# VH-VL binders against Arf guanine nucleotide exchange factor SYT1 (SYT1): the designs that were tried, part 13

Target 1, 216 residues: Arf guanine nucleotide exchange factor SYT1 (SYT1), of Saccharomyces cerevisiae (q06836r405to620)
Amino acid sequence: SRRSSSIVNALSSFVNLRSSSLSSSRQQHLQQQQQLQQKLDVSLEDLPPVPAPEFSDSCKDFLIKLAPYGKFIGIILTEKDDEFKKNCLNYLLTNCFEFKNDPLDIALRKLLMFLELPKETQQIDRLIMAFSFAYYKAQKSYSKKKGIECPWSNADQVYFIAFSLLMLHTDYFNPNNKSKMTKHDFVDLVHNDKYSGGNEIPMAVLTYFYENVTAK
Below, E stands for the ipSAE of ESMFold2; O stands for the ipSAE of OpenDDE; V2 stands for 0.75 times the mean of E and O plus 0.25 times the DockQ between their complexes.

## First folded at step 4 (VH-VL)

Design c8 (from s6 with heavy chain H99R; framework fv_siltartoxatug; at its last look DockQ between E and O 0.48; V2 from the best seeds 0.00; counts 0 for: pae E 3.9 > 2)
Fold by ESMFold2-Fast, scan of step 4:
Structure c8 (fold): chain C 216 residues (1-216), chain A 122 residues (1-122), chain B 107 residues (1-107)
Amino acid sequence: as target 1 above (216 residues)
Amino acid sequence: QVQLQESGAGLVKPSETLSLTCGVAGGSFSGYYLSWIRQPPGKGLEWIGEIYHSGSTSYNPSLKSRVTISVDTSKSQFSLKLSSVTAADTAVYYCARGRYDFWSGYRPFDYWGQGTLVTVSS
Amino acid sequence: DIQMTQSPSILSASVGDRVTITCRASQSISSWLAWYQQKPGKAPTLVIYKASSLESGVPSRFSGTESGTEFTLTISSLQPDDFATYYCQQYNSYPLTFGQGTKLEIK
């Protein structure tokens, strides 16, 4: 109803994606991603300067102010190691995205359809870590409600797998890379990681993610 | 209930191509890995390879140069071709489904076809 | 490739006995091991998955345990219907590999 409420509603609508268990629904999501790219063909430098948060701003208040920046919100909130912006990112991922019914690969695609991946490594780390925490929290709550075992041990494990999927996508679709990562290579890569619990992820889950990430 | 059924020629000449088909009834291809497994008479089990509904395959490296697995979703079947056969390829050939549930994450073979004997002889 | 070694190759037992079959992986496979029962002239059937989880419809006398790279299948009170060949299989890494089999026969 109010202008700020309207902006929040518009932001919230960006994250409202239909869950899919079929290849046709997945194709629809990919087509939607192409449409979003066509509509949002601008750089951050082409937009007005990003407003600084005011002392009285809540995370919700600041996110309302950032709504016009759309796909750049992830870049803006991860620019520096800033406690307030970190809290705003956590609020966004916990309250404005719906991950409870999503396999990790679908949730990651959902994130990256609406938020542009930063180019600087530390910013990517901050974004994917915050995503992994929000995803794990949603999965744990959903599993408890349904009376089923959560497939994830902790947020660090989710983080490792999310980054592995991002690396797989980059490797597989890089035109300069003539030697693509195979399903066997991917399973071996993840299962060699004992520190983050990659070795505890079933091959069935990893091969499912591989098939979905590498699909044309 | 899911049913898997192998079919194809039971006798193949040395140096020719072994061709088998597995029909899948009562279940979906989507989200499942479909495998070929063989057993020479009186011996143990050997995994040949697998296929996903998308057509994505993985093969046992020991057989990769001779094996092709393909899927035909319109007929609800997947097939095995093994080229340049010898007497060592004489075996009962099974098709099997790897059970997959995202939440449980397990992939043992929960359904098997009855098996079909393929003899390689002149 | 991960090699799966079963012992013994042949095990002779009587109805009512407790029998244990062992399977050893050449490297870590976590808990990603299944046990199959194969009766003469029949396809294998799943008994245990994830090292210790009992497949639906399988009698409770069957159980599995793990310790590092060593896995066991135990039948607590052997029944006539249990005389068969048992295979372990790892599904941690490609290629999928089976043990050579343990034939459980009447003493």
Scores: ipSAE 0.451, ipTM 0.765, lowest interface PAE 3.2, mean pLDDT 85
Fold by OpenDDE, look of step 5:
Structure c8 (fold): chain C 216 residues (1-216), chain A 122 residues (1-122), chain B 107 residues (1-107)
Amino acid sequence: as target 1 above (216 residues)
Amino acid sequence: QVQLQESGAGLVKPSETLSLTCGVAGGSFSGYYLSWIRQPPGKGLEWIGEIYHSGSTSYNPSLKSRVTISVDTSKSQFSLKLSSVTAADTAVYYCARGRYDFWSGYRPFDYWGQGTLVTVSS
Amino acid sequence: DIQMTQSPSILSASVGDRVTITCRASQSISSWLAWYQQKPGKAPTLVIYKASSLESGVPSRFSGTESGTEFTLTISSLQPDDFATYYCQQYNSYPLTFGQGTKLEIK
């Protein structure tokens, strides 16, 4: 939604403004990926050309074809604004990930453990959006089963918070950023966003997320 | 059962520093918000501030310049220091805990100490 | 700061009565409101959290409701043990803030 894009842009700008160079954000992303993925410096470019989906391919079929690409599947599925790929990403997140018992920060961590974060902002947006919907759906279902209220209002709220946490992480662990986002900055930024439902989350909980994300 | 207990001097002179400690028994600090709350005689409740097990603090802006909350996890206690006290700081001081967990959500002050009266007098 | 306004300040009632205490927030706090009971010389005890969730061990005669920025604590049938001062508290935003209190006394 237009609103989601605006928030993403705002947060991205906020992080970028604090970073000395545009190149540092890419480096930060890479560093974040490196920190989250202790594994192999293999680039997608080092792998065989990504197969194009066939008209007859289901999401399941296509994902099977993408299986050899492992952590790069997220990048592949978000490279373009493609409806089929979007559906495949949703399928992946819904059927191959288990989020029902995870707090958002943990779920997001799990996501990034298995999928490398894209370098481009638009791709990140697509990935986190898909994640947020899948996560919200899982949480809602779980809450219903347990007879408890879902802690989230909607998927957009989840998206906003997830994206915020990602930006926080990137900012905090970027060695080039001398000025880090403070707890107060983060809490205020998120909580004051009424459009995305940030104001519906207690500041104490946002503080909790801040502490968890910035914990070494 | 979790028990909180306040301790410290009940009498403080003006301009001095109020110092209190809260002992927490029967529970861990992890996942808890540890707060100080005060109540002047015959008046309502005022939140002073809180501390996390990590040492992260949040203070009431009205008292921020004078308040320091600290935690000692090894002793299972946290403390309050309020500097430059005046008669207006005379109150029963409570320690309390809140809790956040993913399953139960955020709970406010579910456990309280008994409170300790601190009188500011010359 | 979010101001919490309770009404009435004093409520006189009899055993068996249904009573309602109201708390209004100066701005939206979603559902992040708690109610406390305080007896003379004692610390407050949590009664309701998240506007309508009953704390463990609290009698079912206590209930909480919310409508926008207005919150209510209701005791369906007053018992002798219920006479106390009640406080609402928001925990949506820092600083955490309390209502001024409602003294529930015997008529």
Scores: ipSAE 0.891, ipTM 0.960, lowest interface PAE 0.5, mean pLDDT 90
Fold by ESMFold2, look of step 5:
Structure c8 (fold): chain C 216 residues (1-216), chain A 122 residues (1-122), chain B 107 residues (1-107)
Amino acid sequence: as target 1 above (216 residues)
Amino acid sequence: QVQLQESGAGLVKPSETLSLTCGVAGGSFSGYYLSWIRQPPGKGLEWIGEIYHSGSTSYNPSLKSRVTISVDTSKSQFSLKLSSVTAADTAVYYCARGRYDFWSGYRPFDYWGQGTLVTVSS
Amino acid sequence: DIQMTQSPSILSASVGDRVTITCRASQSISSWLAWYQQKPGKAPTLVIYKASSLESGVPSRFSGTESGTEFTLTISSLQPDDFATYYCQQYNSYPLTFGQGTKLEIK
């Protein structure tokens, strides 16, 4: 549970702190969405009971039923290890988000501007894994269209980097931590990880992420 | 079109500090790394180090104790200082730009300055 | 440090020849390899990045391939303007390192 609170804080701070690095038009769109969310401060418990999937529902059919739940759709689709809801989440992220030609940090921000982060660690894992799959798929398709090799080896690598960014942000902006993780330490930590394929991401790319995540 | 141009003294005495400036025109610093690379006459290329627009640096370990790279974004300039030079530091010095867009096919050193020869001699 | 070893050091060829230059990394660098062309008295220019992607404005007779830690630059039909020194360079890990160069000369 402690991990879920730290991850929630890291992702929420990441979305808020990274708005200044986006283009002017994207910044205005994000600002409008944040202002709307503030005005519509509704808890999931204040909404009607979530409908159960009907036997004949496609993923699209069920997502249409979930539309009124807005930002809570991610929480609903990750509540348990349910294959149908996992497929619906994958459908949502693949068809309703566009991550083509986005740096990973910007794509993650897009996700969290529209979907509220779950509080439970297992739900966060399911959401970020689904995001990583959709992001990797978008990058693979974009690279094929351009006739270049995809920079990512697989979705698990994307997942590892996404959580590494969350860990970095949490560590760097923790007011109780006077010994911040340096660029050298972060880059070496990630680049030495052979199991996740962090060693196959250029150190300059990891430096880009460090600079963007730690920017004031 | 990005343009890079090196400037500085072409003759430096042994044990002194080599100091070069690279001017950058026709583009922003955002998202780019600015690097120094050197080439001794008739020999290969050696990466000295690089700087991100934030001031964050990475140096070749073989030179780290003697090298300082800095940036002045208000002048669109970045600089190299190499202390305690010897004849082995005689080389053509280039500044170069590395693009940083992992998803757009990151390109190292897509623009180079013309190079400037620095000779270390009495 | 990742060592980049080029072969051959000198390559003699005629206009119209198909030529191949090889570069081997001492450890995995994924696809993070570039090829540069350098003419005497001039700065290097980027030819290939990400092992196989052709830089804008570079003729289509240039291509790059990779297999494991071995990388190849190919010129399918050599032109007079192609006689130069070619360098490979890895950019996966710091320090960034170059191969020792391959001089492509007129036979």
Scores: ipSAE 0.326, ipTM 0.721, lowest interface PAE 3.9, mean pLDDT 82
ESMFold2 (binder alone), look of step 5: mean pLDDT 89; pTM 0.930

Design e1 (framework fv_telazorlimab)
Fold by ESMFold2-Fast, scan of step 4:
Parts: sequence; structure tokens; C-alpha cells
Structure e1 (fold): chain C 216 residues (1-216), chain A 124 residues (1-124), chain B 106 residues (1-106)
Amino acid sequence: as target 1 above (216 residues)
Amino acid sequence: QVTLKESGPALVKPTQTLTLTCSFSGFSLSTSGMGVGWIRQPPGKALEWIAHIYWDDDKYYNTALKTRLTISKDTSKNQVVLTMTNMDPVDTATYYCARDYDFWSGYYRAFDIWGQGTLVTVSS
Amino acid sequence: EIVLTQSPATLSLSPGERATLSCRASSSVSYMHWYQQKPGQAPRPWIYDASNRATGIPARFSGSGSGTDYTLTISSLEPEDFAVYYCQQYNNWPLTFGQGTKVEIK
């Protein structure tokens, strides 16, 4: 549960950090508008009951039924370890999102702008795993089309780096943490991973991610 | 390169206390999300998880063995120490330590890098 | 504790044949991993979270399953695939492993 809370906080802070690149005046305006929007925002519990999929439904059919639920679609599709809903999530991320020309950190932000982050650790993992598969597929297709080498070896590597970025953000921006993760610590952490291929990521790429995530 | 290596006595007498040390390199237990677990395997038998420790000193023990087990870490030495009291011949096994990489998700925790194991024989 | 039961205990197959290994949990789990262990060696992570191949694992290996029933499949067995395969759940403390399935080349 502590890790689940940390991930939720890290992802929320990560999204907020990225949006804070706007000018101070503009940023204050957006914060005020966001506060007003929060008062008008509906929660999933305020909406009609989520329809169950019918056995004849295709993924596309079910996603059409879920369209009124908008930002909650990620939460709905990750509620259980359900093959049909997992396939629908994969369909959504493959066909309704555009990741092909995005660095991983930008793609992750794009995901979180449209889909509300689940609160349960298991649901967060299902969402990020599905995202990683879709991102890797998009990167492979884009690289082939452009005649360039894909920088990613597989979806497991993308998944590992995505969570490593979340860990970095959580560690770096926690004011109670007196020993912040250095650039060298982050590179070492990622390069020590042979299981998911973190050791294959060039230091320059990891340095780029570190500097972007830790920027003020 | 990440490596873990177990060290300790090869022979322990019944009723004695076993102390095993896991020495590692290529990562630190001061890094958020890192953990180390101990797994044992009696000759010709299945794997059994026995104890776990995380970067924040959070500890977990096998329920059947927990009254006999203590796990601790020395972050400055890159070591994790397991102590098991009142050893019995049935505790004869190869003892492994392994890195448990928590991707900041309680969902994805896997023993991704293992030591080579150390055989502990309990005999008079 | 969650008890994992693997079947069969042994598989004796010829190279080129398909191998199917089962792991059944005493209660529903979502986080099932598979490890390969060769004689005299430490276990190696093989499939994580039911269906994801670890880095460097050949495409002939696939995992599937949910709830209480999980399967590891080798589409075309190679001599280097003879080993014991263990499933492991990461849902509940204590962590538990299955008894293993030994894959032998005929």
C-alpha cells in the first residue's frame, strides 16, 4: 500500500511538473481553472453503473459503450485480471493513442493526460504494462517506416524504464528525503538491470531522462 | 554488473544457529525499491522462500519459519545477513540470496539476479 | 499460504516437440512468475507476470493464464531447454513456489 500511494503521488507530481513549464502568470491561471474544474468534476461513483461486456462484444464494441466514461476507461479496463478487458485496453492504446514520435517521458505524460491513474497498485501496473507494449509496438513500426534503428529492445525494457522514471521522481521531489538520487545513482540503478535490458540503454539517454524529470 | 554471493558454514550441527551473509555489488540497498530475499532448496526438492528485506528496512519472513529467522542489512558493506536458530537435519539445503527488484509496484516484484548458492549440511 | 501445484512432475519429450507445463494455485493469484533451473545452477527468471518473457528468453517460450490456472508452453523443444521449471506467486506473503516440472529430452 505504501508503494501504491508513492506511485500515485509520483505520477500526479510528474504530470504537474511537466505542466509547470508554462509561464508563472499562465500557470496561475491554469491552477485556478483546474481548481474550478475539480469542483465540477464528476467521480466514477457519480456516474451510472458501468455496463458489463456482453459475450458477443468485440473490443471496439465495448470501448464504444465505455466512451461516456472518458478518463475513467483506464480504471474500468484494469479493474480485474480479465483477458477481454486487457485486450480492449491494448486495442485502445494501439489504435486511439499516437506514441510513434514521442520520447518515453512525453508518451507517459500523454497517457496520463487522457486516462485517470488508477489508485490500486495492481491496476497501475496493468495500465503501465499495456502502455509499454503499445509504446514499443509504435516505436518499432515508426523506426521501420523511417529506416532507422529502434532504440528499444523490447516492451519489458520500456516497462522497466517507465517505472524507473516514476521512482526517480518520487525520490527526488520528496522533501523528507535528505539523500536525493544523483544522476550517477540513477544511471547505476538502471544499468544494473540485466533482467529487463536496462543495461542496454545508453548513458546519454538516461541522463536526458534524469535531467527532464528533475528539472525545476 | 550485478552480482550476489552467499557465504557461511558448509556444516552446522543440530540445535546450532546458522548465519549466512549475502555480499553484493552493482546495486545498493539505500536505493528506493531495492530488496534482497533468501530462498533455499533441499537436495532434489523444490524452492522455498524464507526471508526478505527492503531498502527501508521492512522485513518479511516465511510463516512456518519466522520464530527461527532474523534478517538484517548493512547498507555501507552491501551485505544482507540471515540468521536461523535451532538447525535440524531437514534444514539441509542450498541457500540462495537474490535481488528483489520492486518497480515501485507491489505487483511486479521478481527475483531477477541470484547468487550461485551455498550448500549448508546439518549433521552431527 | 497459497499452495502451487505443478503438473506433470516430469515431461519426457523429443527435440522439436511441444511442451505444456501447468501451475495451479490453491486460491486466485494475479502475479505468477516462472523460473528455469538447470542442474547445478541457480534458478533464472524466465517468464514474469504470467506472459512476459524475460530479456534474452527465446520466442519459443510463452506463458498464459489467470486466476488459479497458469501454463508455460515451449513450442519446439531444443536440447538446452531440458531443465526444471518452477512457478512462483507474488500475491501474498509468504511467497511460494511450485514443486517444479522436470523437462527431459527422450
Scores: ipSAE 0.000, ipTM 0.413, lowest interface PAE 18.0, mean pLDDT 80

Design e2 (from s13 with light chain W32N S93N Y94W; framework fv_siltartoxatug)
Fold by ESMFold2-Fast, scan of step 4:
Structure e2 (fold): chain C 216 residues (1-216), chain A 122 residues (1-122), chain B 107 residues (1-107)
Amino acid sequence: as target 1 above (216 residues)
Amino acid sequence: QVQLQESGAGLVKPSETLSLTCGVAGGSFSGYYLSWIRQPPGKGLEWIGEIYHSGSTSYNPSLKSRVTISVDTSKSQFSLKLSSVTAADTAVYYCARDYDFWSGYYRAFDIWGQGTLVTVSS
Amino acid sequence: DIQMTQSPSILSASVGDRVTITCRASQSISSNLAWYQQKPGKAPTLVIYKASSLESGVPSRFSGTESGTEFTLTISSLQPDDFATYYCQQYNNWPLTFGQGTKLEIK
């Protein structure tokens, strides 16, 4: 099992290691966003109180109201198990992010460059689950349009792999851990999970992710 | 168009280290896994190990204690060292390339070197 | 390790024949299987990948099928150039493993 602080640290390090691997135009945009977030050093406490959604608000209406909260939108939308805020998060990830041509590790990095990862485990779970659903839909749509096979069976499989990547990064770069996860260990971990469909993921995809996550 | 070529000593004495190099010409090997595979005369194929351009390796457990694979991206080559050789290590040694992730999500060897015979004898 | 077993070890056939070579995995490997052709004194060449996908440049008389842990390579009408040794290979788990080979020879 992973603790929330360990997951947060792993994702932060993972995002930093992967920033230079994006395409030129997307890399420029994400670097600009990252620089703005870094320069501000703004805490959620420093911002005005978060507005409550009004009964008549659409997801788009509420997201417009949340725009000034920038990187904190993910934290705000996942604070509690709330159907309206969950729908707003799904809308955001489906309509405001582009995932269709991205490997999972790059898409995860993009998510975390725009949205600060929550500290609470339940909030991280809600964010990553919503991300996985949006990513799977985009990948399946893109693969169908291009006439190629989608490597993903369903959103639960994507979710399992996304968390496996977080676990891998935490394990591999933890200076107190003297027994690092090998490429074989990672593939075994994923392939042994029949319930999440990990056994259906091609070894080529898993080895690609291992190389990219563990790269310095 | 991409070509792989093995090179190294064709004769190695028992107990010494077998050293081979594979040169990559006509294209980049960035994003590909590069493997060593051997074939004793008249027998089948045995996978030795693989390396990615980052230096990450995986070895056949039967050979792991004796095998080191390394990569030199500046020279477009990767190398095999097999220590403590015996007559059982006499084989044709091949280097081979797996497909790129973006080309089809699979790990089949699409390009092979021509092979080099290494004989272990006194 | 995943064991790959080919049958038959030797197959005698005539030009124009339809031949099928079988490969069995000791456990599930999904579709992560390749077939190679090797002629005497030459390196193997890729024929089929992902169990049933034909490699570019390979004649359409070659095809692959899968059923559970059983895989077949079929040549619909043998030509003289097809007499060679064929190897299957799984790439689902490390270590990567090959079948022992099937020698296709003239009857």
Scores: ipSAE 0.006, ipTM 0.526, lowest interface PAE 9.8, mean pLDDT 81

Design e6 (from u6 with light chain L96Y; framework fv_umesolerbart; at its last look DockQ between E and O 0.57; V2 from the best seeds 0.00; counts 0 for: pae E 4.8 > 2)
Fold by ESMFold2, look of step 5:
Structure e6 (fold): chain C 216 residues (1-216), chain A 123 residues (1-123), chain B 107 residues (1-107)
Amino acid sequence: as target 1 above (216 residues)
Amino acid sequence: EVQLVESGGDLVQPGGSLRLSCAASGFTFSSYSMNWVRQAPGKGLEWVSFISSSGSTIYYADSVKGRFTISRDNAKKSLYLQMTSLRAEDTAVYYCARDYDFWSGYYRAFDIWGQGTLVTVSS
Amino acid sequence: EIVMTQSPATLSVSPGERATLSCRASQSVSSNLAWYQQKPGQAPRRLIYGASTRATGIPARFSGSGSGTEFTLTISSLQSEDFAIYYCQQYNNWPYTFGGGTKVEIK
C-alpha cells in the first residue's frame, strides 16, 4: 500500500540525510537497515492485526505488546483521538527517548529515526504534538537541573517550530520546487507569529535552524 | 584564555578601503556566530554586522550595506570586515564580539569582546 | 528597526546607594535583552542577558528585570568600580540595537 503523503517522504529523507552525517559504526549499521526497510515499502497492513488494549493494561504493558510493530508504533498510537493511546505515546516519548541537550532539529531527527510518520495529517499532528510536549518537558527539567534558563516558553511553541522545520525541509528538498523559501523569509515568517510564541525566539536561533535543516 | 584581538585599524581618506581582522583563540571559533560593533569617539555603541557560525547567514546595519563585507575563515579562526567607500561617519573603534554557541543550548548575547581597533576617516 | 531608549542619560549616585537604570524598546523584544558595562578606554562587558540572567562572574549586586518593552538594571549597593556607562541591547531582531547609554557617576 501507499505509505505516505509528500510530507512523510520528505521527512524520511531528512532523517536519512542527518543520520548519514553522524559518523559512527552503530549509527551506520542502523542507517543501512532503516534505508533498506524504507526501500522495501513494508507497511503496517503486512503485519498481524494490532492487539487491542486490555482493561488492566498500563501504558508500559501495552507498549510491550506493540514492540513487534517497531517503527509503526507511532502510527498505531495516533490512529484516533484515544486518551489511553495518547498516554502510551507520551510514556514512550518521555521514557524511551533522550532529548535533554539536543537542539530541536536533532531531537526531531532522533524521533524520526525510530518512528515512521503516519500517512494521515491528523495522525502526524498528534505525533508531533506529543513529541513537542516530551521535548519541552525534557528541556525544562534539564535547564532546571543545570540552573539555567529554559529557551522554550511552552510545548505549543516547540510544536510550532518543529512543524515549521518539517515544512521547510519538505519545501527545500522538493526537486520540483523552483522557488525555495529563503532563510530571511523563513525567519521572518516564524518570528512574526505572536500566537505561537515564534516571535519570542531570537532571529539568530531561527537562522541556525534554517541552516541545519537545509544543509545538503 | 578566551580572547578576540582586532587589527587593521588605520587612518584612511574618504572613499578609501580598509580590511579589519579579528583573531580568535581559546575557544571553538567555528561554533559561534560573530559580530562587528563600532563606537564613534565619545558616542554610543552601534551594531555593524552579523555572520553565522557557518558563514551562510549575514546581516548588515543599513548604514553600511553595500559598502562593508563581513567574512570568516573557520580554519584560521579569523573574522574579517572589508570596508569600502569609507565616509567620515565611519570613524570609530571597531570591536569584534562573540555571539552565541547553539551547542551550549543557550543564547548569551555578546559575551566576549575584543579590545577594538581604531578606524579614522579624514582627508 | 527597534529603537532602544535609555533613561536617565546621567545618574549621579553616592557609593553604597542603589542605582536604577531604565531601558525602553519601541516594540516588544520579549526577554531578548542584554546589559553591558563600559569603562573609559575599555571594551564593553556583558552583565545581564535574557533580561534577568546574570552573566558568569558578575557580582550579585547587579540584577535585571522586565520583559516586552520595559527593562530595568539595578545596582543594589554601588561600589567604586561600578561608575561607568551602561548600555542595553536587544537581540530579538536584526538589526541589533543599543540604547544611548546611562552614565553612572559619583554624586
Scores: ipSAE 0.267, ipTM 0.686, lowest interface PAE 4.8, mean pLDDT 83
Fold by ESMFold2-Fast, scan of step 4:
Structure e6 (fold): chain C 216 residues (1-216), chain A 123 residues (1-123), chain B 107 residues (1-107)
Amino acid sequence: as target 1 above (216 residues)
Amino acid sequence: EVQLVESGGDLVQPGGSLRLSCAASGFTFSSYSMNWVRQAPGKGLEWVSFISSSGSTIYYADSVKGRFTISRDNAKKSLYLQMTSLRAEDTAVYYCARDYDFWSGYYRAFDIWGQGTLVTVSS
Amino acid sequence: EIVMTQSPATLSVSPGERATLSCRASQSVSSNLAWYQQKPGQAPRRLIYGASTRATGIPARFSGSGSGTEFTLTISSLQSEDFAIYYCQQYNNWPYTFGGGTKVEIK
């Protein structure tokens, strides 16, 4: 058995959970597991210095070296606008995560269950953009296999909605924010964005995203 | 077998009240949003009301706002429409229709319809 | 609200002929449009969703096309069981709205 395959299998064992099989109680359990993961009192500063990629490293090789950094891999791969690290992130999201047949909010939750969200805006943008491309590609492939039309127009539209959901979650659960965005305000704001393709998503779907993101 | 069965349609005087029920079977009712759609005799389809899978989001057509109340009981796998202040123009066959399955991630419009229940409002 | 306009109100065709039904939205609904078939005394039956995706069990002679504001339902070789009323519906915006219907009848 290859070292890389065992590490990839360990990461993917939870990610391959089918959202279509999840009940409300299982979704709550998934949220609790995400909270537990975040409660690990380990910071990146507590770990050995992050290794630099070697000239001969493939994305797979470098990801194997990053395996001990676990939840920080997303932060590490998005630290700079670096083509090799960007390719490694794309490899990770395409080959180690399964997003087919997942609603966007559930797929985003899967991502954040395993990868800690960066604090810098540019790093968040890189992570969510890479996620959106991987998600869109998975949905397009799944739709083709099932003989149905893909509900997403392009990866930029996915990015806009995913980022909007992330901002909704952050603002809604921020104790300092006393003016929470209402369901009506969220749906109206996102659905009126013609340039980002929000207007192409049914209002009912945006309503479900709001309900799911603001739950607990 | 996926099925929706409406009941409760009757002859009612103007100003009266009536409660319609829709019983779901053969699928996980709690995963789907539901709708009521009506059709007056010889006329087209008119959307009446929507309720999300959890029951927390509800919308009504302007023609019925303040008079009709949609509700659901996920444990009983049932959808309801409480109608009050009924008018002659509410005379129609009322259909319940299955909408979005949030776990599938795809919006597929109204894929399952009941056979309808006739409500007649006349003196 | 978004107004859905179907044309023609009545379409007279012979069995084996092609029928083309139009549906127009007063503002863009993207591809969030469905087509339903209704026969006398029966509940509507979903034919197409997402403007062009044929529902499971629907014969290949039915096809949908269009996006934005202009949509078409085509029946390539009309069978006797296809004489019915056809409705389009947008599910992009609240409230959901239906077209007035197109009756497909024997010529």
Scores: ipSAE 0.390, ipTM 0.743, lowest interface PAE 3.4, mean pLDDT 85
Fold by OpenDDE, look of step 5:
Structure e6 (fold): chain C 216 residues (1-216), chain A 123 residues (1-123), chain B 107 residues (1-107)
Amino acid sequence: as target 1 above (216 residues)
Amino acid sequence: EVQLVESGGDLVQPGGSLRLSCAASGFTFSSYSMNWVRQAPGKGLEWVSFISSSGSTIYYADSVKGRFTISRDNAKKSLYLQMTSLRAEDTAVYYCARDYDFWSGYYRAFDIWGQGTLVTVSS
Amino acid sequence: EIVMTQSPATLSVSPGERATLSCRASQSVSSNLAWYQQKPGQAPRRLIYGASTRATGIPARFSGSGSGTEFTLTISSLQSEDFAIYYCQQYNNWPYTFGGGTKVEIK
């Protein structure tokens, strides 16, 4: 229910409405991947069948088994709504990524440098949700250690902003979108979302994110 | 040492123009957003203008919109404020102020200030 | 714009005593609030940002608290060098706005 009221839906709708066809959405996603990730030399389909987790597998064990799949691990772990895989993704993000001292846009970029973004919206959602929790936890821990106020209120806020940045990127770099979201539109849209805590992010920071995401 | 130094303050007549400069040293100027803040004699602080690190985003206080122009030269590590159509109420010490670093992931505030330059608008 | 209101306008305190300064925002600014100290003839100095984070080099006797619309700067034990004007500033929304300031003077 919280997700339904978020500007994430609005942004998604906005991006989709600007795309003339379902194919355009796919193209947008591909473009986003191209901009944020290295070109894939090998497709996941070219790799051996993904092993199924065994009952005795810990997250660590399973991740070791998935190690050969490299950047596709994110896709594998988000393919289905599976609790074990979700936990493994959380484990991965918590133990293999360092987000404590990174701005959100930088952290998100790091994530996507190492993990291929899924093609399906639900998978993206799962990935970004997991990322958001890991990032928030890291930020909170770091802030506490430093004796400073955590800049984020909760993981949902992080999720909202992270997802918004992804949508912005998709919109901005989609050649089929003739009318791009403006900085003003983005800042206003995000900052006016009180439900998701967008109003708690300084407008200057949102501007910063916009500039960084849309930088060529 | 991190430092900001304002210059260009002068006595001008109403309707006149003046250009202020702020020279930055001791830090990567191009990585920081910059601001102008002014303080009328015996009064409080008033934000005047903001410019992003790249210069692509600019904001003005309503009191100066259409009259003042903020700009920067990152190569010269300099911030500027072109003031036109000056009014008596523009009389103030003008400070340049640096926003705190984005890279820290924490909220912005004006962590470095210059000593200010006095602008006097009087007939 | 968000109006920042500081109270009291003047605070008379003896050395060694606690000083409490208030800042109110006309609407929520979350924790995006800073405090500055300004001495006569000097530029402002940042004390607190993020409502409660003490800036580097600022003595421990300075602390900030609050969120949303109500904020407080506390000086636990006032020192001779602390007599100054203090300003709050919100940086949540454009335009940035300052409070009117609180003058802390010796009683």
Scores: ipSAE 0.869, ipTM 0.945, lowest interface PAE 0.5, mean pLDDT 89
ESMFold2 (binder alone), look of step 5: mean pLDDT 93; pTM 0.951

